# Ledger of designs, part 242: miniprotein binders against q56419

Target 1, 326 residues: q56419
Amino acid sequence: MEGRTLEEVQEEVFKRHGVLVPKKELEDLAKALEEAGLLLTEKVEARLKEEEEKLKRERPMRLAGLSYPEGEREARAFLEAFRASYPGEGEEARVLLMPHLEPSRVPEVYGAALAALEKTPPPERIYLVGVAHRPLKEKAAALPVPFQTPFGPALPDLPALQALDALLPFELFNTPLAFREEHSLELPLFFLKGRFPEARVLPLLVARRSPELGEALKVVLRDFPGLLVLAVDLSHVGPRFGDTPLTRTLAEEARRRDLGFLERLAEGEPEAALAFLGANPTRIDGVEVVASLLPLLRERKGKVLAHRLDLEAPTLSAVGAGTLVL
Below, E stands for the ipSAE of ESMFold2; O stands for the ipSAE of OpenDDE; V2 stands for 0.75 times the mean of E and O plus 0.25 times the DockQ between their complexes.

## First folded at step 16 (miniprotein)

Design il4 (at its last look DockQ between E and O 0.82; V2 from the best seeds 0.85)
Fold by ESMFold2, look of step 16:
Structure il4 (fold): chain B 326 residues (1-326), chain A 108 residues (1-108)
Amino acid sequence: as target 1 above (326 residues)
Amino acid sequence: GDLIERLEELAEEVIRYLKEHGEEELAREIEEQIKDIIEALKSGDTESAIEILTELAETIARVLHRLGAPEDLMQKVAWLIYDVARRLGMSPRQIYDISKRFSRAIER
């Protein structure tokens, strides 16, 4: 029925099979198919609305038993194993850049983040800024609800979130469905909540750079001090991301871009870090977050603790991850 | 309209908790302040409504915190205050200040 009239279908059936299907029978079938399609659309819309309403109350774990253990005791052992995978010492962080890549792919990078948290006084709150993997209605969003973890719920800092929303030229509390499967918040949060069980959280997503977000956060952080976490991955190279299969040359370029970006951030030069990437040929996904948060990153010096460009053998692709303290 | 309904909901939630915990006098004081906000709105005196709400928000946060109010009540109250402040047409700075006062009143 791809653009055909019922008469054309009827004629084709007769030519091929010698049977004349009555037009009424074809009309009844077409109506039934249309009604079935309408009912399916209504069912999908109703389920999405139901999920959206649930997310306005809490954000459940989606990766327990997949990326980290579901049970609290096993989850604590998991944290200790990851810390042990990084042989070095951390440094106090006022700003922490850490990955959101699958933890088992970059254990020492998450271990470096844990080492930094060991040196960091427990904050009253954590500004957790991830990368939206689903479209947002605005440049950025927050979900002001408890996020479930094996260590208990990570409670939102609702007054701080409301203060932030008040300063933005757009509604911050938008697009709850974008948080449903957002691993860029869930994976870092597991580590952060395990180390700082009493801290409240501001779970934030950036879809597109927002200078307004950075300026507003600069004000909010003054009155609501806390730990700023950029939960971002670095280079994305190879066929999964639109390149040819990973070669030594492409991997070398990705590593150079990752480290050059991190080193410039560590010197307190976020504009130079962005300029160094140019057109961002290796698709560092931290760019939109860094570009939003410039006022919070300028002149803040620190250290790169870890980096890995991790190979995805099945896709001949790679993803970079790093740990930076400022 | 909806603004008055939000104010009445705020009052209901807070007053119910206060009465359950023996704070009848404070419940009366908060009810009176909500009434004062509503009367200011009826007379077109939005400035007075904003001033009363600002002080009331801090008072509600402090009292509920001292009484050990459960987290879900604290969040509901914070949302009602935020909704009222926005419907009153408070400036971004005024809403920011209410949120800051609320946060300081419940600091650990």
Scores: ipSAE 0.851, ipTM 0.946, lowest interface PAE 0.6, mean pLDDT 92
Fold by OpenDDE base, look of step 17:
Structure il4 (fold): chain B 326 residues (1-326), chain A 108 residues (1-108)
Amino acid sequence: as target 1 above (326 residues)
Amino acid sequence: GDLIERLEELAEEVIRYLKEHGEEELAREIEEQIKDIIEALKSGDTESAIEILTELAETIARVLHRLGAPEDLMQKVAWLIYDVARRLGMSPRQIYDISKRFSRAIER
């Protein structure tokens, strides 16, 4: 490997392709390359190219058997159990804010989302807006292919995606590799597809705030009506995120910011919600998504159905999750 | 070259499906319209090409939907039409309009 470490190769691949290759895969590849006398970088690039070509056809499940069941029967039982974890009733949603955190960490928050979906008439299409945890070429992106789920493929709404692309000043169909392992879409989509099997999907990622996206979507939603879903987490605090271990004071601040953010959104004041966060010292994940969708969130009143700050004990860190209907 | 190739691909996919389902007259009509687009392009009449494509896109969507065309074909056709529209230099508004018409034609 010409003296490069696996970490250096991983960083280079990430910088070049926007994909974080797991160290284990790099180790296996390095071993195979040592045996084959090939450069690790060339083989990694060839594999990434192959993966990119596959993503032109479909997005396979990555978290099946890990975060949710792979089998349809087990997946339905999973949905029912999550719904049961929320004791309340939902409300009809035109806009749904829900988490993308590991479902087992915040079951009642996902349960609240399911409760809202029970009161929501089946939409023709779902605008699913997630957070890009990997770099995008543009501020936002879409992957216009079927997403695999235990309930069958979630099919794209191509005409609506194309209409959206036409109104944007940048190419919407960019950075397909960013979708390969993006859980901010996959996890919410499990619940959405399970509830609305016939709905088409617009899988969108936001990396940076794009006012253009919100304005374009406002026009598109008029002609292509559907459910808007914001798949976002809330505060990220503790050592994993650069803070001290979770304390009562830090947890109270995270909850205050999460709830203050959600409550202002529930009042139809998304600009006030963003202003309330200021520099976002507790690192609310959904800020760039909300900032991009301001035109769609204004003057919509709703209700906070659930909130949880979940402790990750091994790292003494916590992540906030919430469910909001508008 | 690329634009004509994409139009020919669109023609091939649609005409093949229509013939397989006994819609030979409609297949001939669509083939003629695609030829007219190609001729308009060769003559430099981009405006006529855009007009024909806009109407043809809606017609194709409606007919394929009515016949119960498989999803893979519907997606392929939607992409081909969109790609042709972009390559023709259609305005954002014109592309948006085609997409809107296509969507309405396939509403369940």
Scores: ipSAE 0.875, ipTM 0.951, lowest interface PAE 0.4, mean pLDDT 91
ESMFold2 (binder alone), look of step 16: mean pLDDT 83; pTM 0.792
OpenDDE base, look of step 16: ipSAE 0.873; ipTM 0.951
ESMFold2, look of step 17: ipSAE 0.835; ipTM 0.940
ESMFold2 (binder alone), look of step 17: mean pLDDT 83; pTM 0.799

Design il5 (at its last look DockQ between E and O 0.82; V2 from the best seeds 0.81)
Fold by ESMFold2, look of step 16:
Structure il5 (fold): chain B 326 residues (1-326), chain A 108 residues (1-108)
Amino acid sequence: as target 1 above (326 residues)
Amino acid sequence: GDLIERLEELAEEVIRYLKEHGEEELAREIEEQIKDIIEALKSGDTESAIEIFTELAETIARVLHRLGAPEELMQKVAWLIYDVARRLGMSPRQIYEISKRFARAIER
């Protein structure tokens, strides 16, 4: 009954079926449908509240058996295969940029991250900063609970998270449901937990750039030293992302923007990296995270270890991924 | 109101654990400090309540850590301390310092 009056519905039923349904019966039906709709809404809301309460205690694996193996033995073999996909040597990372794209699509890029971790002293904690794919109530959020992995739970660094929350002009612990399916934390965490099983984690999401987050993190990192990880993808081009089908020209542009962005970050010039992208026409994911974390990226020089623009043949689209150490 | 309920919840969790592990005198000392905080709040002396609570929070972290308290209890206590600090109206710097003191007390 999309905007129809009761008379219009009654007339249509008569035309189609040859019966005249009394107006009162149609009114009673409409009321019953409204009541049933309210009940369905209440049931959905109750289920969402149940899921939210579970997320306040732990964040379970969502991608085991899909993006990485569920069993610990198989997961360790998976890590070693990824390291082998990158035959080069890493460098010590004080800041690591790595992807959150499906690992099997860019194995050498994740392998480069593992090579960097081999050169990195085990940190007490990891500041894992991903990209929110669902709306947050604020510009950024954290979920201060254990994240399950095949290597055991990644425990939160609760004192560091609370110190961070205290310095922000908004509540950091603000959108538990946004973490439920957030692969930008889960996929990098698999690799990080596998290599640093004793490190605690600060699982952070950025939805929109927050200068306040970067300034607060600069203070917190001084008192709570650790590894800063930007878990971001690069260009997103093609029909899945609102473009024409991928062409050689579009792919070449995406690669140029990805590499130009990474190279400027490697020079310790994050503002120049952002300016190089302009309006970000290839939709690099890393922009909002980098823009939030400027105080932590300035004057930190390093090296681009790997890059790939990966083709999604079924969708005629591509996503860029890179590994950068600072 | 809600602040006193959270403070009493913190006390219950900590004192129960201490008594279960034979720390009767520490449990009484902590109970007395909690009562002092509540009395200061009821008299409108928020600054004294904050000072006593700040020292108490660090003491709780140190004692529970030395007794080998399970991680789940340490997390619950860290949350209660943080929640009480916010409800006390402590400044961002004061809350940051409590979190830092807690971390130092349990890092070893």
Scores: ipSAE 0.738, ipTM 0.908, lowest interface PAE 1.1, mean pLDDT 91
Fold by OpenDDE base, look of step 16:
Parts: sequence; structure tokens; C-alpha cells
Structure il5 (fold): chain B 326 residues (1-326), chain A 108 residues (1-108)
Amino acid sequence: as target 1 above (326 residues)
Amino acid sequence: GDLIERLEELAEEVIRYLKEHGEEELAREIEEQIKDIIEALKSGDTESAIEIFTELAETIARVLHRLGAPEELMQKVAWLIYDVARRLGMSPRQIYEISKRFARAIER
């Protein structure tokens, strides 16, 4: 609301919700929101500060009971059901690309990831690289604390995280609040922790392409071996993302770009994958992550296990998801 | 806190745990090494301080792991070691090496 007139807000609410809120009610709400907003700003700031302090110790579940079950027994059944949704067999992964989309939207894609994990020896550590949907102070960040899951806490690999920080030209341990609600880590971590309960985790977020991250991780992975997981979605098309409603043509273009991207990654040609997207008109989510991890993706051959373009019917929009093993 | 304060905190946490688990000789050895580091720092011999600390960090990690120290303590110690290393002005390579040695010391 900062900088908008009450009239602009009224017009926006009317446009979005078809409800004309009386100006006086908006004024009273704005005053109440200003008084409450100053108080809410102070209270929100105090709460954010408290939450930031809590994030020094642990990252609590945010999507338990919503996206996945909170209870361990139910969570195990959830994993089994998702695995069952993918009829194929997996392959051993050294690098796993998997989605972070709401699991219920693309169950077979998560199932394919689980299938790959079944063929993967238990890693000592998992490098989990997600997408920052909130701004970071630096190009990338890590949160070096336990992440809560239904299977118990996913414990950080502090030595490996510290080693990574040492090799980066910026402070890796930045913007803890960006992790608070970041689903790009929480959702894949559920599946990863469920499959590998003893694995340590390096929870990483990428906001912007960082070649330095890929180079540093290449060194770290040599001394601190583990599974690399790219938790990324693919195309984002439709009205939610600034396009026209999903058409056959738009869906075909999204699929073409998603598959063309994944196939080139599977061939060990990550630069070709990025080049294939050009200006990324279908807004593949994982571009900045892949661009950051080029040294780790080069010359690694693999296989695309699953892909789906999932329609969000209420918005006539769609999101692509895929599972790739390298 | 300053470097010495963080080093003393590390010492206190480790020595307390060791004494509680009957490792009194090792606790004394660690205490002596910490004193040597502090003395080196006071004399301006940062290089010697870094060298002693690097070996001490590995020893601490190994011993705590061997004794089955709780995860909370291991995490606290790892952070204290890292913080001390940074405050000592250790190079990226030196910090990396400490982290590498720590990881190896706690391998199962």
C-alpha cells in the first residue's frame, strides 16, 4: 500500500474482487491499518526480530499439515503413495533435479525423484539448492540450522557449510528470514529426509546466478562428497505470470522449453540448456540455479525421468515440473 | 565478544564435557593448549596461535565425536571453532582446512 492513494486501492480491490469498498471504510481501514500498521509495523518488526532469533536455532515446518502430513506415520504413507504414483524405475543420482511445486499437483514427478533416490546409495550429506522467492542480501545464502521435518530434524553439515563460506567472496550465512517460508527447500527436504534420515543437509538458496557458488561447490564436493539436489520448477505460464490464459499453443511451447532444457542437461550440456531458453519467455524457474552450478553439471550425462505441465484451473495458468538424474 | 572471550568459551564447553566424562588428562592438555594460544596472541605471534588452534580444533572434534557428544554440543563447538578461526584472521584456505579436518574427525 505504500504510495498508493485510497482511490487506487479502491479501484484495485474493485478490479480484483468486484467489490466496491466505500472510501470511508477504506479510510477507516487505512487509519486502522496506519495505526495498526504502525503498531503492526512495530509489532511486525518485533515479531520478525523474534523469528530471526529463532532461526538461529532451527527452521520450523511451515507446510506440515498443508502440503504434507505432520505425523511421521502419515508422512511415511505419503512417501509411499507418491512413489507408487510413478510406475517406472529410477536411476542412481549424483545430481538430482526435482520440483518444489506443491506435491499434490505433480505426484508422479516427485515419485520419479523417490524412484531415483531408491537407486542412490545413502549420501553422507545432501547439497540442497533451492530458489529464493524472496530477496537475498547476496546472490546466494545458506541457513546453517536444523530444518524440522516429520521424520525429525534435518541436521546441517556445519563443516561443509563453513568450508563453502570460506571459498565464497561473500558471506554465505545471510538473510535468514528468506528461509522462514521458503518452500523450495521445505518441500524437497521432506522427500529427501524421509529417504535418507541420517544425511546431513546444506540448505542453499540462489536468488541470482553466482558462478562463484558453482566453482566453490566443485571444490567442496571433492572433500565433502554428497548428493547435489536442484530443487527447481520449470515453466510458469498463464495469467498469474503475465500471459494470456493457457492455450494449446502456449502449453506446447512451455513443454518444448521444459523438455528441451532438461534434455540438454541430461546430455551434460548445461550451457546449451541455458542458451536454448534465450530470454526465457516461459519463465523457467531453475535458470539461476543451473547457471550457478554449471561446473557441476558439465559433461554429466543422465536421464529425464518425468515431466509434467500442471494446470492451475482457477487461474488458467500452468507450471512445469521435472525430474532429472545425472 | 573478542577473540580471547570466544576461545575461553570454547575451552569451557569442551573442558566441562571432558571432565564430566572422565577425560581429565585430556582436559588438562586442552587447557594448556588454549593458554598457549592466548599467550601467543598476547605476544603478537598470530602465526603460532593459528597453528596451535588448527591442531586443537581437530583434536576437539575427534575427542568429542569419540565420546559420543550430543549434537547440540557438536554444533556449538563447530561454530565456536569457526568464529575463533575467523577472528584469528585465518585465510580462506586455513579455514577450509580446519573445516575439512573437523569433518574427517567426525566421520562415522
Scores: ipSAE 0.873, ipTM 0.951, lowest interface PAE 0.5, mean pLDDT 92
ESMFold2 (binder alone), look of step 16: mean pLDDT 83; pTM 0.820

Design il6 (at its last look DockQ between E and O 0.87; V2 from the best seeds 0.85)
Fold by OpenDDE base, look of step 16:
Structure il6 (fold): chain B 326 residues (1-326), chain A 108 residues (1-108)
Amino acid sequence: as target 1 above (326 residues)
Amino acid sequence: GDLIERLEELAEEVIRYLKEHGEEELAREIEEQIKDIIEALKSGDTESAIEIFTELAETIARVLHRLGAPEELMQKVAWLIYDVARRLGMSPRQIYEIAKRFSRAIER
């Protein structure tokens, strides 16, 4: 990109994709981009095509050694430490709302999710619904391949995915490249696979609200029972997101909106939760996911286990995270 | 590939595995059913083809699961079944039913 520093590109990629690309990889890419001009476009296209072909077989880890340990032993210790960061007890979940933010930023929120999972009987399958930080061809997508984790591959539930596709008015298996670096699936999946090693997974992304998805999943869940997981963050406030630097007033407003949203979900009133946000001025990340899953959230009562508004000091910005069980 | 090619690929994968595990009779039965599906398709009797295929898909799933087939094979077979079902022009309900039956056949 003409005129942007590698740091700006890294930040933009992180902002857009939630992935911290190592500076060295960006440097190598930038050098490759500078050297290759038109050839770079072809090489990039060829590489993207190759990556797309690989994604037909598996989704490799992208954040191993960065956001979580790559080795299984270290990964287990990581899980235990995160669980220990939450002093409370969990509740059985049929629906779990948990964050996809960098785990180190909100350890107790992930700890609360683990606490809930401890009280949850091992599901046969996990419907993992994340947020698409890249454009999708359709409102929602799935990647029906094994996702690599330190605990071994998270295997897809192909029959359940196929059943879901059959009930949707669009092709569910679209935009595989959107999954390549999508942290909204990878990060929660680490915790889920660590707790439920034998569970099959349905990795789903939502880009835009799809009422059809919620209605289809309601039918599918009847015949293919499992744990529904909403991997969503809450408010995004501060300069990174177009606001002034975080103030007490802005933080209080973010917390108010986050908690007000979660509490209404906990009461089984997802429409009221959405209505409470209005124009969503604090940019709650999970809005499109919740809006898509209304049929599955209605009349389900639960509990907010944890919430945090985490300050990113270098940017004076903050992101909300929460754990809710239904 | 066309529908027949995908069906033959499914047949080859399943029959090979069955023969390797001593299920020669079942392999022959599956081969016969696949031939019947192909014949129905060639005659333009898509409805009969769908019916036979629906039952065959469940049988394949059950047998492979019972024999402890590798996950890679199970996934490949699941996709082949799904692809054949789509190419047959099966309705959403029919595809859903195959998926449901497949899932139940492989339940632990």
Scores: ipSAE 0.850, ipTM 0.939, lowest interface PAE 0.5, mean pLDDT 91
Fold by ESMFold2, look of step 16:
Structure il6 (fold): chain B 326 residues (1-326), chain A 108 residues (1-108)
Amino acid sequence: as target 1 above (326 residues)
Amino acid sequence: GDLIERLEELAEEVIRYLKEHGEEELAREIEEQIKDIIEALKSGDTESAIEIFTELAETIARVLHRLGAPEELMQKVAWLIYDVARRLGMSPRQIYEIAKRFSRAIER
């Protein structure tokens, strides 16, 4: 009955059922349905406000039992299995780029990250920079609360977060609801917390490039040294992402763009890495994070440890993931 | 005003913990420093209030850490200190310095 007047509805009901329903009864029904929709909206808003208040105290696991085991013992075995899926050795990282794609899809890419962490002295803190999949009120955000993991809570480095907030031209502690389901922090954090159980965390999201964030982080990292982690995925191609069906040539192009991006980052040339992508036709996920963090990436050389463009057979689409140490 | 309320809340949290752990002399010293800050604010001497508060914030962090204060209290105190610093109108660099001093005080 979309797009019909009440008179048209009345005429159709009469034709079907032989009963003439007065316009007033149809108007009353329409009003009742509209009022019921308003009540549902109020309930949803109250629920979101309640959840926002909970997120100001802690961030619970959302992917336990889905992407990784809920129990600590099983979670540790899970980590070891992922490490074993990468037969190579890592290198010490001051900066680590790792994915946030579903771990079971790219086990050796996460395994390469674990191999790098084995070579990395346990840091006092981890700057975990993910990609906001929900809108932020500002270009970037942090949620300065414990993030629950199977290995216990990942505690925030609150002094470092406050130092960072003080240097930014916007409120860093914004948009708690954007963290509610943010897998770009939760999935990498599982691996990081499992390997560095004593490290505190700065859980950061980037929605839009912020040169101010990178400049502020460069200052903060000098006084609050730690491991910088870019938790980003690479190319996103195929129908799930608005493209034509995945073809061999599209997949090869996505791989070339992923590797060309990573290789230029590994040469200490983040501006060249961004320029190489141009309009980013394969939708590499990490561009806003890299563009924000230029001061921390310039002239820092390193190595690409792993890459996979993972096929999503049900959607005929693919997502790239990589591990880079700098 | 609202700033004074936050200062009093910070003092209450810290002093309660100190008294519960037999640190009555430190509790009195903290209370006196809070009063000095409030007095400076009432006289319009915000520069003195900021200087006293900066030293107080580091002292609070060091003492609570030495006493083995629980993580929840350390986090609550860090938030109160940050909130007070902002309400005092401290510059970004001054707030950054407090955060750095707090961090250094709880490392040892």
Scores: ipSAE 0.848, ipTM 0.942, lowest interface PAE 0.6, mean pLDDT 91
ESMFold2 (binder alone), look of step 16: mean pLDDT 82; pTM 0.811

Design il7 (at its last look DockQ between E and O 0.94; V2 from the best seeds 0.86)
Fold by OpenDDE base, look of step 16:
Structure il7 (fold): chain B 326 residues (1-326), chain A 108 residues (1-108)
Amino acid sequence: as target 1 above (326 residues)
Amino acid sequence: GDLIERLEELAEEVIRYLKEHGEEELAREIEEQIKDIIEALKSGDTESAIEIFTELAETIARVLHRLGAPEELMQKVAWLIYDIARRLGMSPKQLYEIAKRFARAIER
């Protein structure tokens, strides 16, 4: 955390929370934190240690009252409204690719995910694979604790998590602090828990492509069947991500890459999807997750249910989101 | 704590719950098996310890599930079992098998 520019923090918060915090607010917060001595290394370390100890028991909500309602009644109404935003019908999913972007930005994309979940028999467990927006000690990690939601705690599937750990060449239960504020799990989990209240969850993060994860999960899924969810965003273009302001040409390129990626996944050709992106100049978020899960995506045919490139007007930047069922 | 301490912790948690629910005979059996594991470990017979523990872990999971043990206890027990299994030096295959057996025991 020492040495991050406010821009990096802003980007991280945006990546994490789908909320663009104005630089000024971040500056004010940083200043307030500095003035409060919270930026003092010792206090920060002590707090981080305390937070780490708490994460041994549960992962509290971070985005309740911000990205989704805290109260159960309001949360249910929220789900229904999002479902209503997608006019289509879903399909049964064995694998669901859905966004982790701020829900209000892409309601119909989340609505499409809900539509798919309506056609999906309640799974015993959900393998929820998100993107690590913070460094992990290993290529991937899991947090084997209850995740709080407005619908009650999402309980971990400890046996399945332990089975996965046993098959990995690295310790799966690493970097608990990376989960503390990771929205790539929290936001999808709201929708998943709301739809499948009894499902156990395996909250997984991928920082870097791990072929070992895909191979291990392939074995685990045989003995521990469940729904696989890839919680990933698509293109990230514009000034926030190092590009020029969004133009028609840039937006068309982002859409082309997003749809080309999703369509190839829908055809059961995940390697072709990755190859199509090349150097990934539009910065599709889900690349490392897909690259890790190739064994689970191969030969699975499905359908793209929704796609949106959402403009963040204050930064003239855009983020792609999609829903895919396999 | 060391491996023996973790075994004793597992024993305490499980035996307490079983006694509270009238399963005194089963509590005695589990206590005896834990003692056997500890004895095997003290004698350097890790293989026997792993074998006994593997069966015990499944039994514990099944019985606690059958009795409707609270989720908090089930999670604690699952972690204790896993930690003990790792400390025993169980292979990936053996660890996987314990996890699989535990899952099967709690699905019924």
Scores: ipSAE 0.867, ipTM 0.947, lowest interface PAE 0.4, mean pLDDT 92
Fold by ESMFold2, look of step 16:
Structure il7 (fold): chain B 326 residues (1-326), chain A 108 residues (1-108)
Amino acid sequence: as target 1 above (326 residues)
Amino acid sequence: GDLIERLEELAEEVIRYLKEHGEEELAREIEEQIKDIIEALKSGDTESAIEIFTELAETIARVLHRLGAPEELMQKVAWLIYDIARRLGMSPKQLYEIAKRFARAIER
């Protein structure tokens, strides 16, 4: 009904159908449509409130049956297949960088993460730091509830989360709805929970660089030791991301940026890794997480276990993924 | 007012569980400490309320853990404790320490 008067609608109906609809009937219809729109808005708002209330108790699986199997037996076989996709041995990790890209696209990269976890003593807790794909009310957020997995609930380390919240200049528990569909936590968590079923989790998101988060985590990790996981992807290139269609030259640049970034992180030089990216022309999405966590990455040396720049054939675009242990 | 309601909610949750597990004497002791905190708050003595609450919070965590309290109850209690501590106006360092004491108390 935008841009038309009731008289114009009446005339158009007459031209098309040969029927003169009284103005009052058109007015009643317009009022009914407006009322129906208000009812739809109220129903949507009620559903969002219901979802937010559910998220205050637990975070359900959103990707079971889509990215990984729902049943525990099938999920365990899935993990074994991914480990088998990486023929190498891992290294012990105190910090693990792993992707959150769809697992079937980069199986050996997730397999390398599993290989690292095989060499890693079971931690009491996992600091899982993902990238917020929805806006947060603050620079960072946590959702301190069980995250459901095929291996059972990943329980929050609530005392550690509360210790972290106490040290931050903002409320850490600030945007529950941002977690509802956040795959940067769910996909890595599947692999982490499958390997460390008894570890508690600190599910954290970064939206914007937060030096405060890194400084607070440095303190918390001393009293609440655990595994730090950066759940981030690397380059994003091609038309889906605002480039021309993927060329050999653009792909070579993306690989060079990915590997240069990872290698500098592996040398314990996170500031150099960020500087190497400059304006981040290939849109590595791990930048905000790394920039927030500098105090935890400095002088920590390690190894790049795997990397792939994977083609999205339908979009002529590509996304990079890597596995780094520190 | 709302702080008092949170303290009473904490007391109710903990005391109910203790009584269900035959810990009547311990339930009485915790009830008395909650009353002491509320009385200190009514008299404007927030410093005493914080001191009593800090020791009580650790005691509650230790006792519930010893009795095998279900995870749902432990999570609810941890939230109530942290919320009460914030409403008491405890400093960032004090809040950090209460969370740390809770974690230590529930270690195997």
Scores: ipSAE 0.812, ipTM 0.929, lowest interface PAE 0.8, mean pLDDT 91
ESMFold2 (binder alone), look of step 16: mean pLDDT 83; pTM 0.812

